VH-VL binders against Large ribosomal subunit protein uL3c (RPL3). Designs and how they scored, part 2

Target 1, 266 residues: Large ribosomal subunit protein uL3c (RPL3), of Bigelowiella natans (Pedinomonas minutissima) (Chlorarachnion sp. (q7xyp4)
Amino acid sequence: AAAARASSSALVALPGGRMIEVPHMTKDYRDVKVCSRQRKWEIREHMRDPIKMGLMGTKAGMTTYYDDEGIAHPVTVIALEAGNVVTQVKTKETDGYDAVQLAYKETRDRTIPWPERQHLRKHGNVKAMKHLKEFKIADVSEFTPGQQLKAEELFEVGDLVDVSGTSSGKGFQGSIRRWGMKRGPMSHGSKSHRQHGSIGCSATPSRVYKGLKMAGRMGNERKTVKKLPVMMVNDEEKYIVVRGSVPGKKGTIVELRPTKIVGKHC

## First folded at step 5 (VH-VL; from c01 with heavy chain S57Y)

Design c10
Fold by ESMFold2, look of step 8:
Structure c10 (fold): chain C 266 residues (1-266), chain A 120 residues (1-120), chain B 107 residues (1-107)
Amino acid sequence: as target 1 above (266 residues)
Amino acid sequence: QVQLVQSGAEVKKPGASVKVSCKASGYTFTDYYMHWVRQAPGQGLEWMGYINPSGGYTKYNEKFKGKATMTSDTSASTAYMELSSLRSDDTAVYYCARGDLYESSGFDYWGQGTTVTVSS
Amino acid sequence: DIVMTQSPSTLSASVGDRVTITCKASQSISSYVAWYQQKPGKAPKLLISAASSLQSGVPSRFSGSGSGTEFTLTISSLQPDDFATYFCQQYDESPYTFGQGTKLEIK
């Protein structure tokens, strides 16, 4: 049985018994005014829903997905590599806030510093993982260190998710091609020696500092693509399919979180 | 002190499944990984994967993905490995073996082995 | 996958002999090598971890050495109880792999 909140959202029953969360009962054809008092109440109730747990994945690529009705959807496949294991569970009493730390993407022991390795041992004997990420959620009581999260237990087809990741903007090559390296090889340009000396002699360091780092900021910022429908979840074959595109290039680590803001108006 | 006791020998027909158990005692079951290793008759050893009983995390050798499923019951201090769609080349002795947190050592304790025979 | 190649496949020796079994990895695995002894009808027994660390309860006549790609197990003075099959194993990266085994027989 689902743990849906009966008092906090409007659910629509579909043939086959599946429930889809609908924050409002109708859109246009019931003659309901946009931003009516009842509509505003329905949106406020959804905003009170507790923040739910998410998952990490790896962008595998895009393809076409055909649903049960035969309709084609442009979709992104997100692989579930070894991981999504709960490590540290933080509570307001222990750490001042409620959060669950998740470990993702198995790696060799020797790539992890000893303090991080000891941390993983203390919190569930978790295998060495490349990524540790904290998810601030409302209710941490269901999560135990060492617990393996399953995507089918967190998401179902039709759910809306927010997918976060590092922007792919021109990739690593784009971020390395910063302004200031436009002329010739990066460190060995034809007259970079004179330009290097004049920067040190006549310009403030802060100007050079800003110019050299701007491209990296533009290409490596965290980005969230919101309200992507889940098209398929498969724990056996270790993937999730979402409609549309997600941040980053193939191989980018992404974070999937249930969408909390569903209205486009009010 | 540390002891791993496996379930008894099994004889199965092709297409059947089998579930091998490994009961641990003499240590805290959730503090160590449980590995599974197979040995075909007259052959060497082959690592199949492991389970972390704390939380159920698993890692499989790609060769056995879809063939083997590893689970555990922490209340019974018992690890399980289920083999599905058995074929004659699945005939082997299957061992459980204990591994440490940092994998800084080899497998220090082994079960006695469970012989699984698959014949038409 | 890292291939562990043992040599020799079979070794004949007498009680009191010094024997050496070698294991070569297909890539550098630092010192993440274990050695096991297996007698017929029995589970393997761990002898050596981390290429050279002797396990508790294992006689001191057993020793291991090596790093990188080439590793050895040495038995300094064979006893009658030492005639068995020996395996090396790498545990540097998954899948963890074993050598094909060396059968140590009485001459």
Scores: ipSAE 0.000, ipTM 0.436, lowest interface PAE 14.0, mean pLDDT 74

## First folded at step 8 (VH-VL; from c10 with light chain S30D A50D)

Design k05
Fold by ESMFold2, look of step 8:
Structure k05 (fold): chain C 266 residues (1-266), chain A 120 residues (1-120), chain B 107 residues (1-107)
Amino acid sequence: as target 1 above (266 residues)
Amino acid sequence: QVQLVQSGAEVKKPGASVKVSCKASGYTFTDYYMHWVRQAPGQGLEWMGYINPSGGYTKYNEKFKGKATMTSDTSASTAYMELSSLRSDDTAVYYCARGDLYESSGFDYWGQGTTVTVSS
Amino acid sequence: DIVMTQSPSTLSASVGDRVTITCKASQSIDSYVAWYQQKPGKAPKLLISDASSLQSGVPSRFSGSGSGTEFTLTISSLQPDDFATYFCQQYDESPYTFGQGTKLEIK
């Protein structure tokens, strides 16, 4: 339990090995207040806002940074790798709904299937990208195939975003902790090899029993963390910083969408 | 008949900027990426980056971040590269080159090159 | 970055000779290799793409081979017109790097 070596939190490695230093934060985005009549009115007005466009990014890491008052904030740095290029623009007239498809993270042409390559060529001649994701938004008129989106044009410091991604795997051990009520079935005194009911040998070709609550629910699934404040946006150095944690480990692809604030919070 | 015609040679002082043009003809300009390649005197070739004229998507070699800015004018079928804050080691021949990486064809057509000389 | 290492750096040969230039990549790049010829004062000319695919209008004495990390450009019967500098290039992933070049001098 020696010194935390806070100086190492000043640098964050982006994909490709480039290092950045996240500067000081100037605002406090931590508080939800007791609901007032004014706050209820604000919530109603926000629910009328048009749905705005989002972005994709790559989790680069977490760190602790100090605001101007010296208060530590846990933050996640999300790298903006090559991509965030508009491909297909869907309209109600052509597709029955309004949406913009984004391509993210350049990859080698050999990595993606031929039909997907042809799709990208048809819609803006976009370079082979590892991920395609559709964003349903209110107004698609300002987006064209081949257009690169810039994070500073879409987000400002203080905006709330929902971040979606695949959670880190917790596998087999996560099942015991996950249940919370599995404590009673734990009998450790007797040495029975059939306690698990899953360890197979060549004499009994093992089969996985579907329907049991196994480790699949804990991790390795799509999760959305809502209402994360944007702390920084930097298109020159290719990152966004949000307060708190996001799904997945370093290298996980995440989707940032503007938060829709709904309901009664008090 | 595909042709890439670049702007003429330029002589600049340190600290100045230069904008090199590359006019394409003989093909649909928006169907192909335009690459830029540098060659310093007596040295090899360095890839600088590319632009997709269809929408303006760019990717730069990290070595040239902040030095080069690539743009295009679809109506004129012309790609541009601007070099800022010129130094004597920016003296080189700058080429534009067309590449259709989906066909795995390499850079099949090159401009004639633009010599930029930065006097020190 | 993928480093492309050419050998030899210079090569002297006579008309009619068989010449071989080798390019090694710092990691596997499958067949995403192009070869270029550059004469003094001129832009590079694409000779071979996809490691072995000869470009239209390039003489059949030029050939390429290799995959993975090692690639070869061969000129089967050297002509006076083949005096030039030759470059390999990988285009598997950006930055799309070139070899340092091989200057072919005709004796």
Scores: ipSAE 0.402, ipTM 0.702, lowest interface PAE 3.1, mean pLDDT 79
Fold by OpenDDE, look of step 8:
Structure k05 (fold): chain C 266 residues (1-266), chain A 120 residues (1-120), chain B 107 residues (1-107)
Amino acid sequence: as target 1 above (266 residues)
Amino acid sequence: QVQLVQSGAEVKKPGASVKVSCKASGYTFTDYYMHWVRQAPGQGLEWMGYINPSGGYTKYNEKFKGKATMTSDTSASTAYMELSSLRSDDTAVYYCARGDLYESSGFDYWGQGTTVTVSS
Amino acid sequence: DIVMTQSPSTLSASVGDRVTITCKASQSIDSYVAWYQQKPGKAPKLLISDASSLQSGVPSRFSGSGSGTEFTLTISSLQPDDFATYFCQQYDESPYTFGQGTKLEIK
């Protein structure tokens, strides 16, 4: 049964309705994990030269594919739509910091404001793109306005990336769901099953402290999932596959950045 | 003055490839997009795609994906389009045309056209 | 894809006539329309951009109008040099698309 699964492929819909077949792994990267427990030195075994630049992508969906040993890996397919073109290169001399601005997802000209169109014209003569994002990098000398970035040039299988995006909105949520608070007793005359409880003291401070965790809107926030291993890169089919989940629902824009590894443990 | 000069007519057999060149002069090559347009005999105009010579970014008409490959050489101010796996229905005049961003676009300058004939 | 429906396909007219060619877009494209003139064996020549902007060197008898989905090219007084095929084009969204063309011939 495991062997049969190992040979199976998964279908994922890309933006625009095109279906792709995600093949099983051809290399043994089973030791590449989303590391809450992996030591830094273990992660480095899968790292090449530091990633210099990030990319934008569109979350296409999640699926499972199997490695050569039949081990199942939960993965997210990130579509690379038209874009990831360098628009502006910022330097310490001109802007006070080094960064590369990318444009992503081609759109109709009328859908972007005139100032933005002029910006794209001025910086790299780029067609109308829906999204602009800056990526801070150490060396910007290799990038020029108008340059098309390719995923295979920037990422390799085994690289660790930080994936940022807007998380799924969950509406107004109670304290239990939003913050993981415990509920009160269900018996013994309790009327405070899912209520928040005390929100402070009386005389001192005689106020509710800012930042007190309470019920409220949950999700729809910028979140970053760190240290996700790249499982596949395919420029021909225009997608990248990372292990694990990324923020947002299908169709949302995500940013892939080089992972910052600090400390002894991930 | 702005000029786009294309390579000469080509006669190819089915299955062959052809590479058409378009040499630009009279303007800064990297400041404009280079578009390619096809016109079959007695037919209308079909947009094939464009290339940004500044960075090499390309956009293809879905119809011509896999058929056409656009490249450019900034040092020579020349754009290239290669057609692969030629068929009889690829017989057409191929034009390069200069374009800007959408708001200022339209193809204001055209090459003289390159006739590609595919015959057995 | 945006479809540009051009009409008529063929138009017979005499010198001095007022000629009108229409192009209808399948969706709203604001004013991102160009008109071209093509003579046999020659490349298209840009006449009008942005629906109504006359290009340099083009006679003033040519004019363009329209926005959204309906566009018109007008020749106020047809001259012998104007007999050719005319094409509309949208450049609002890729793929860029052309009308089918209008052959203007002498009556």
Scores: ipSAE 0.017, ipTM 0.565, lowest interface PAE 7.0, mean pLDDT 84

## First folded at step 10 (VH-VL)

Design m6
Fold by OpenDDE, look of step 10:
Structure m6 (fold): chain C 266 residues (1-266), chain A 119 residues (1-119), chain B 107 residues (1-107)
Amino acid sequence: as target 1 above (266 residues)
Amino acid sequence: QVQLVQSGAEVKKPGASVKVSCKASGYTFTDYYMHWVRQAPGQGLEWMGYINPSGGYTKYNEKFKGKATMTSDTSASTAYMELSSLRSDDTAVYYCARGDLYEGYFDYWGQGTTVTVSS
Amino acid sequence: DIVMTQSPSTLSASVGDRVTITCKASQSIDSYVAWYQQKPGKAPKLLISDASSLQSGVPSRFSGSGSGTEFTLTISSLQPDDFATYFCQQYDESPYTFGQGTKLEIK
């Protein structure tokens, strides 16, 4: 009697306080193999058609996702709040490039500037949304203003996505933390344990070079994690699960974009 | 003049589904949202959600998520609401109502469709 | 959800009377309130939007006032055609919600 391993469902809080139960994977995903190191995986040959369009989402949090083999995967749940509506379709003829603009996260009409409200009205008759982002894609002909995009139509399990967002702010950090510099001796009378050290030469150039790695603000920057596999898509509960970590804290907006693969997306 | 004409009364058994239609005339169908409001017998009004006929964007009241599905046909200037898994407490008059994009009030209403769920 | 508490639930009045119906919101909703009139077996009719904006074709005896959390519908001189149920509605935040209604009856 194969003891039905009680699939411990992971509970994740979505924006707005709704709790979801993330089920264990029942489908075999053949495109991704977990390597021995955390957050390292081998990507197998992607046999699916390339993803045509991206989505915006809200980082709900991280959890552990167990596959049918009992392997634990660190995953990020991305909530799909109200939005992902096409507002504007840009074409080479009209704008000089092809892109689809999406609106995301419904908000009160009075909270957005009048020009933006008019833009949303003009382009797709869309209600007030907090975020507007453009997705550059090869073929925009399938998209029309006002169109509600569905995650299940765009993404499948095993698809690779680039997830972009604003990284967590860490404040002002020292050179060791910010740049991974080595520390000084901890003993033998040393007082330079975590000091930066030399920042240049006196005679030539008699200045600090621009871009020298020093202490400073860390995080709060746009970052992209590339080639993350989609583990689960659920439009009913309005979330996507991707393997690995994505930029930002819980509640931050992220962009799921098709992974750029040479020869497939160009 | 603006008119919203709904489909006729429906009698259904528990567990069944019903699809109510609302045909709009007298204005550009895609320029306004179509809202749905229900009213149980002797009760108040409950907002169920809306659809933007331009593109099909929908917003549902959480209470009616999974119960109601709103769709539209631009070519027919008709909005539809489907109720699934009907229960006795779904017995009500269902109204379609026109709303502006930025205004959440309803200036024109359909005549209502009575849905009765009885065993 | 924003709760709209309407009072009174029932109001008896005579023709010619001044009638006031109140609606209280559970939170501040600025002026995003509409008032409807509903007669038996009929759909609601919009009377007032934005708390005080009288709709076209609505008699001037109807007026709305209020901002924030308290709103009022006033009928300056009740007419026989005004006996109906009245509802307030907020549209400040989704989901849009209605008051429980005020049935205006003839005294």
Scores: ipSAE 0.079, ipTM 0.667, lowest interface PAE 3.7, mean pLDDT 86
Fold by ESMFold2, look of step 17:
Structure m6 (fold): chain C 266 residues (1-266), chain A 119 residues (1-119), chain B 107 residues (1-107)
Amino acid sequence: as target 1 above (266 residues)
Amino acid sequence: QVQLVQSGAEVKKPGASVKVSCKASGYTFTDYYMHWVRQAPGQGLEWMGYINPSGGYTKYNEKFKGKATMTSDTSASTAYMELSSLRSDDTAVYYCARGDLYEGYFDYWGQGTTVTVSS
Amino acid sequence: DIVMTQSPSTLSASVGDRVTITCKASQSIDSYVAWYQQKPGKAPKLLISDASSLQSGVPSRFSGSGSGTEFTLTISSLQPDDFATYFCQQYDESPYTFGQGTKLEIK
């Protein structure tokens, strides 16, 4: 969507004493970019790069990282727990699209349902892992089931990544809350006295669940924070450091993908 | 018949490295994980880690991380373990052992490879 | 790390005796226990998996029992070939760990 603007004007004096009216704009909280010629060139050159493979990680926390020049960077440390193993490889010929499925965070075998355990056996003889995620990429030919991915082979310091995860549920969601969409108790006409923790007692399902669906929408959604610079990559110590914040709280599983091309929409 | 045949005994000086091989036969090599277990003279058994020959996924006991490197060659049905920066307390018998994906026990073992580290 | 404690460390017995070897885990490991026999100069041999499942080719005089934290290997009638060292092993979580061993000797 395009930037919104307020309709107002300001009177401006030109050289020589002429007065003209200039329309006034206010920014939406989401900015719309106006592409320069240089930016259009940069977008076109970046679009030549194929979509590359990513990884999964676990948000470990935030800290300050001092680079070799002594400059402080607010950074998020993302741990690389056991996993990042290729399982199913999809191709256009077999599945209609190219993708690599990645398994992350090894767990005990019996925490995983038998059908998923058989899926992992079929696709690389992979140990039970808590998370499976597909990464749609341009070229799947270099990936084989059972392959261990290494962060140092996929990312370099200075690369831009998009980090996706589930929000903490209490983080800032925007300047405007949906106060008009939120309802109080589901009944306005009943005698309501203050009850601690209960909206009613019913052995039979009624319309009390309607309010629960409305309350569950806010805050627990997937978010992607785009264009975060990679500050450090270390496979031996099992971490990646990115500049800035990452969705979710400490312990949240996140997906790191190389930043997609900007596009030609400018 | 399932069989795991390991390379022969090695004598090394401190600081050297050694690479032990484990040749598998009688089963589909990529259907099972290969584990490595060591036994110091007169001592019990210590699990060192495993490799999935299908794709090379490895997991190491933290005690041996940085010391041991496990690899495999699927075309030769052979697993390898390399020990680096050898010390005298690395003197032990090293076994390869086969384990199924869902099981952490070892149904077939190699004959063992004695590695002796001395001046 | 899960510690597996075997008892006794050494057991003397005669051919025909019934013997038991006990293994205790430092936390609940359900039934994820294996038992091995090792003779001098040879690799361990798997006897029991899943606490009580007898491996193929292992004589029926061997049996295993237990769940949770305490496990037992029983040999109902010792044969001359059974004098060896026995190990329990947990495989509930990494690192997989072994008991210290029980040496079964001839009286």
Scores: ipSAE 0.430, ipTM 0.736, lowest interface PAE 3.1, mean pLDDT 78
Fold by OpenDDE, look of step 13:
Structure m6 (fold): chain C 266 residues (1-266), chain A 119 residues (1-119), chain B 107 residues (1-107)
Amino acid sequence: as target 1 above (266 residues)
Amino acid sequence: QVQLVQSGAEVKKPGASVKVSCKASGYTFTDYYMHWVRQAPGQGLEWMGYINPSGGYTKYNEKFKGKATMTSDTSASTAYMELSSLRSDDTAVYYCARGDLYEGYFDYWGQGTTVTVSS
Amino acid sequence: DIVMTQSPSTLSASVGDRVTITCKASQSIDSYVAWYQQKPGKAPKLLISDASSLQSGVPSRFSGSGSGTEFTLTISSLQPDDFATYFCQQYDESPYTFGQGTKLEIK
């Protein structure tokens, strides 16, 4: 009797305190690899028609889950809170570019400015939402103001997505941590272990160039992690699971966009 | 004059489904949300959820998730609510009610639809 | 969920009486309260919105007051047509919730 190893329940808390259990991953999930480490043709085997539209979500947290072969997968659960409603459809004719604006995270009307409320009213009679983001897409004809987007209709297991968000703030950091600079010698009388070193020349240019990498504030910047595979989509429970890490702390808003695949390799 | 006219009374067996209609007239159907409110016999009022006819966005009371499905047909200016897996405790009068985009009160109500679930 | 506690559950009064119905919210909801009148076999009718805004066509004998957690509906002089069940409703936060109702009956 093969002792059924108690499958470690991958529990993740969603916003609002609801706990979800990430189901066991089948071989289909396991076979999805990060594009950066996979040959283009191998990725194609798992790709369907291109994703047409992105979504906003809330980072719920990370967990590790083991597949049926015992392989560990680091995954991020992205909660889909109230929202992802189309507010405005922009077209080349009207705005000069094609894009769909989404509203995300329902809020009280009194918490948003009057102009924003009027905007939401004008475009699809959408209730107050905290976040508005535009997604540039090739074909906007399928989207209408007021339309609720569903994750299961837009994403499938195996799809590659770019996840954007604001990275975690780390405060003022040294050059080593911020930019990955190497430290100086630790021995032989060195007193410059973690110092920045030279920041320029004397006569020419007799100044520090703008943009020179130095110590400073790190994080709290828009970052994108590219080519993350979608591991699970569940509209009933209102979450998406992607393999890998995404920018930001728990509770931060993230944007899921279709991955742009260029070149011979991912 | 704003009017909401609902479908007639329904008698169903446990486990069955029922679809109630609410036809709106006298205003632009897509300019207002359509809410649904339930009232069990001798009981108070319970908000079930709403639908935005413009685009079909819905929000449900958690209590009625999986039980109620709200839809609309803009061409017919009609809102629909389907109740699935009916039980005896689903016996109630169901109202459609008009609500403003920014306001959660209901200015116009349908006449109500009595749904009776009996074995 | 925000709980609306309405009192009294039943009120007996005579024509001409001043009647007051109260509704208490479990948390502060500013002025996002509506009052409804419901007669037997009929749909509720909106009387007051935003705690004190009288709806068009509603007699001036009806008034609403309150903010925060305590709200009141007042009928200054009860008329025969006013015997009905009254409900308060909050719309500050979803899900929208109603009071238990107050049945106003003839004494």
Scores: ipSAE 0.403, ipTM 0.770, lowest interface PAE 1.7, mean pLDDT 86

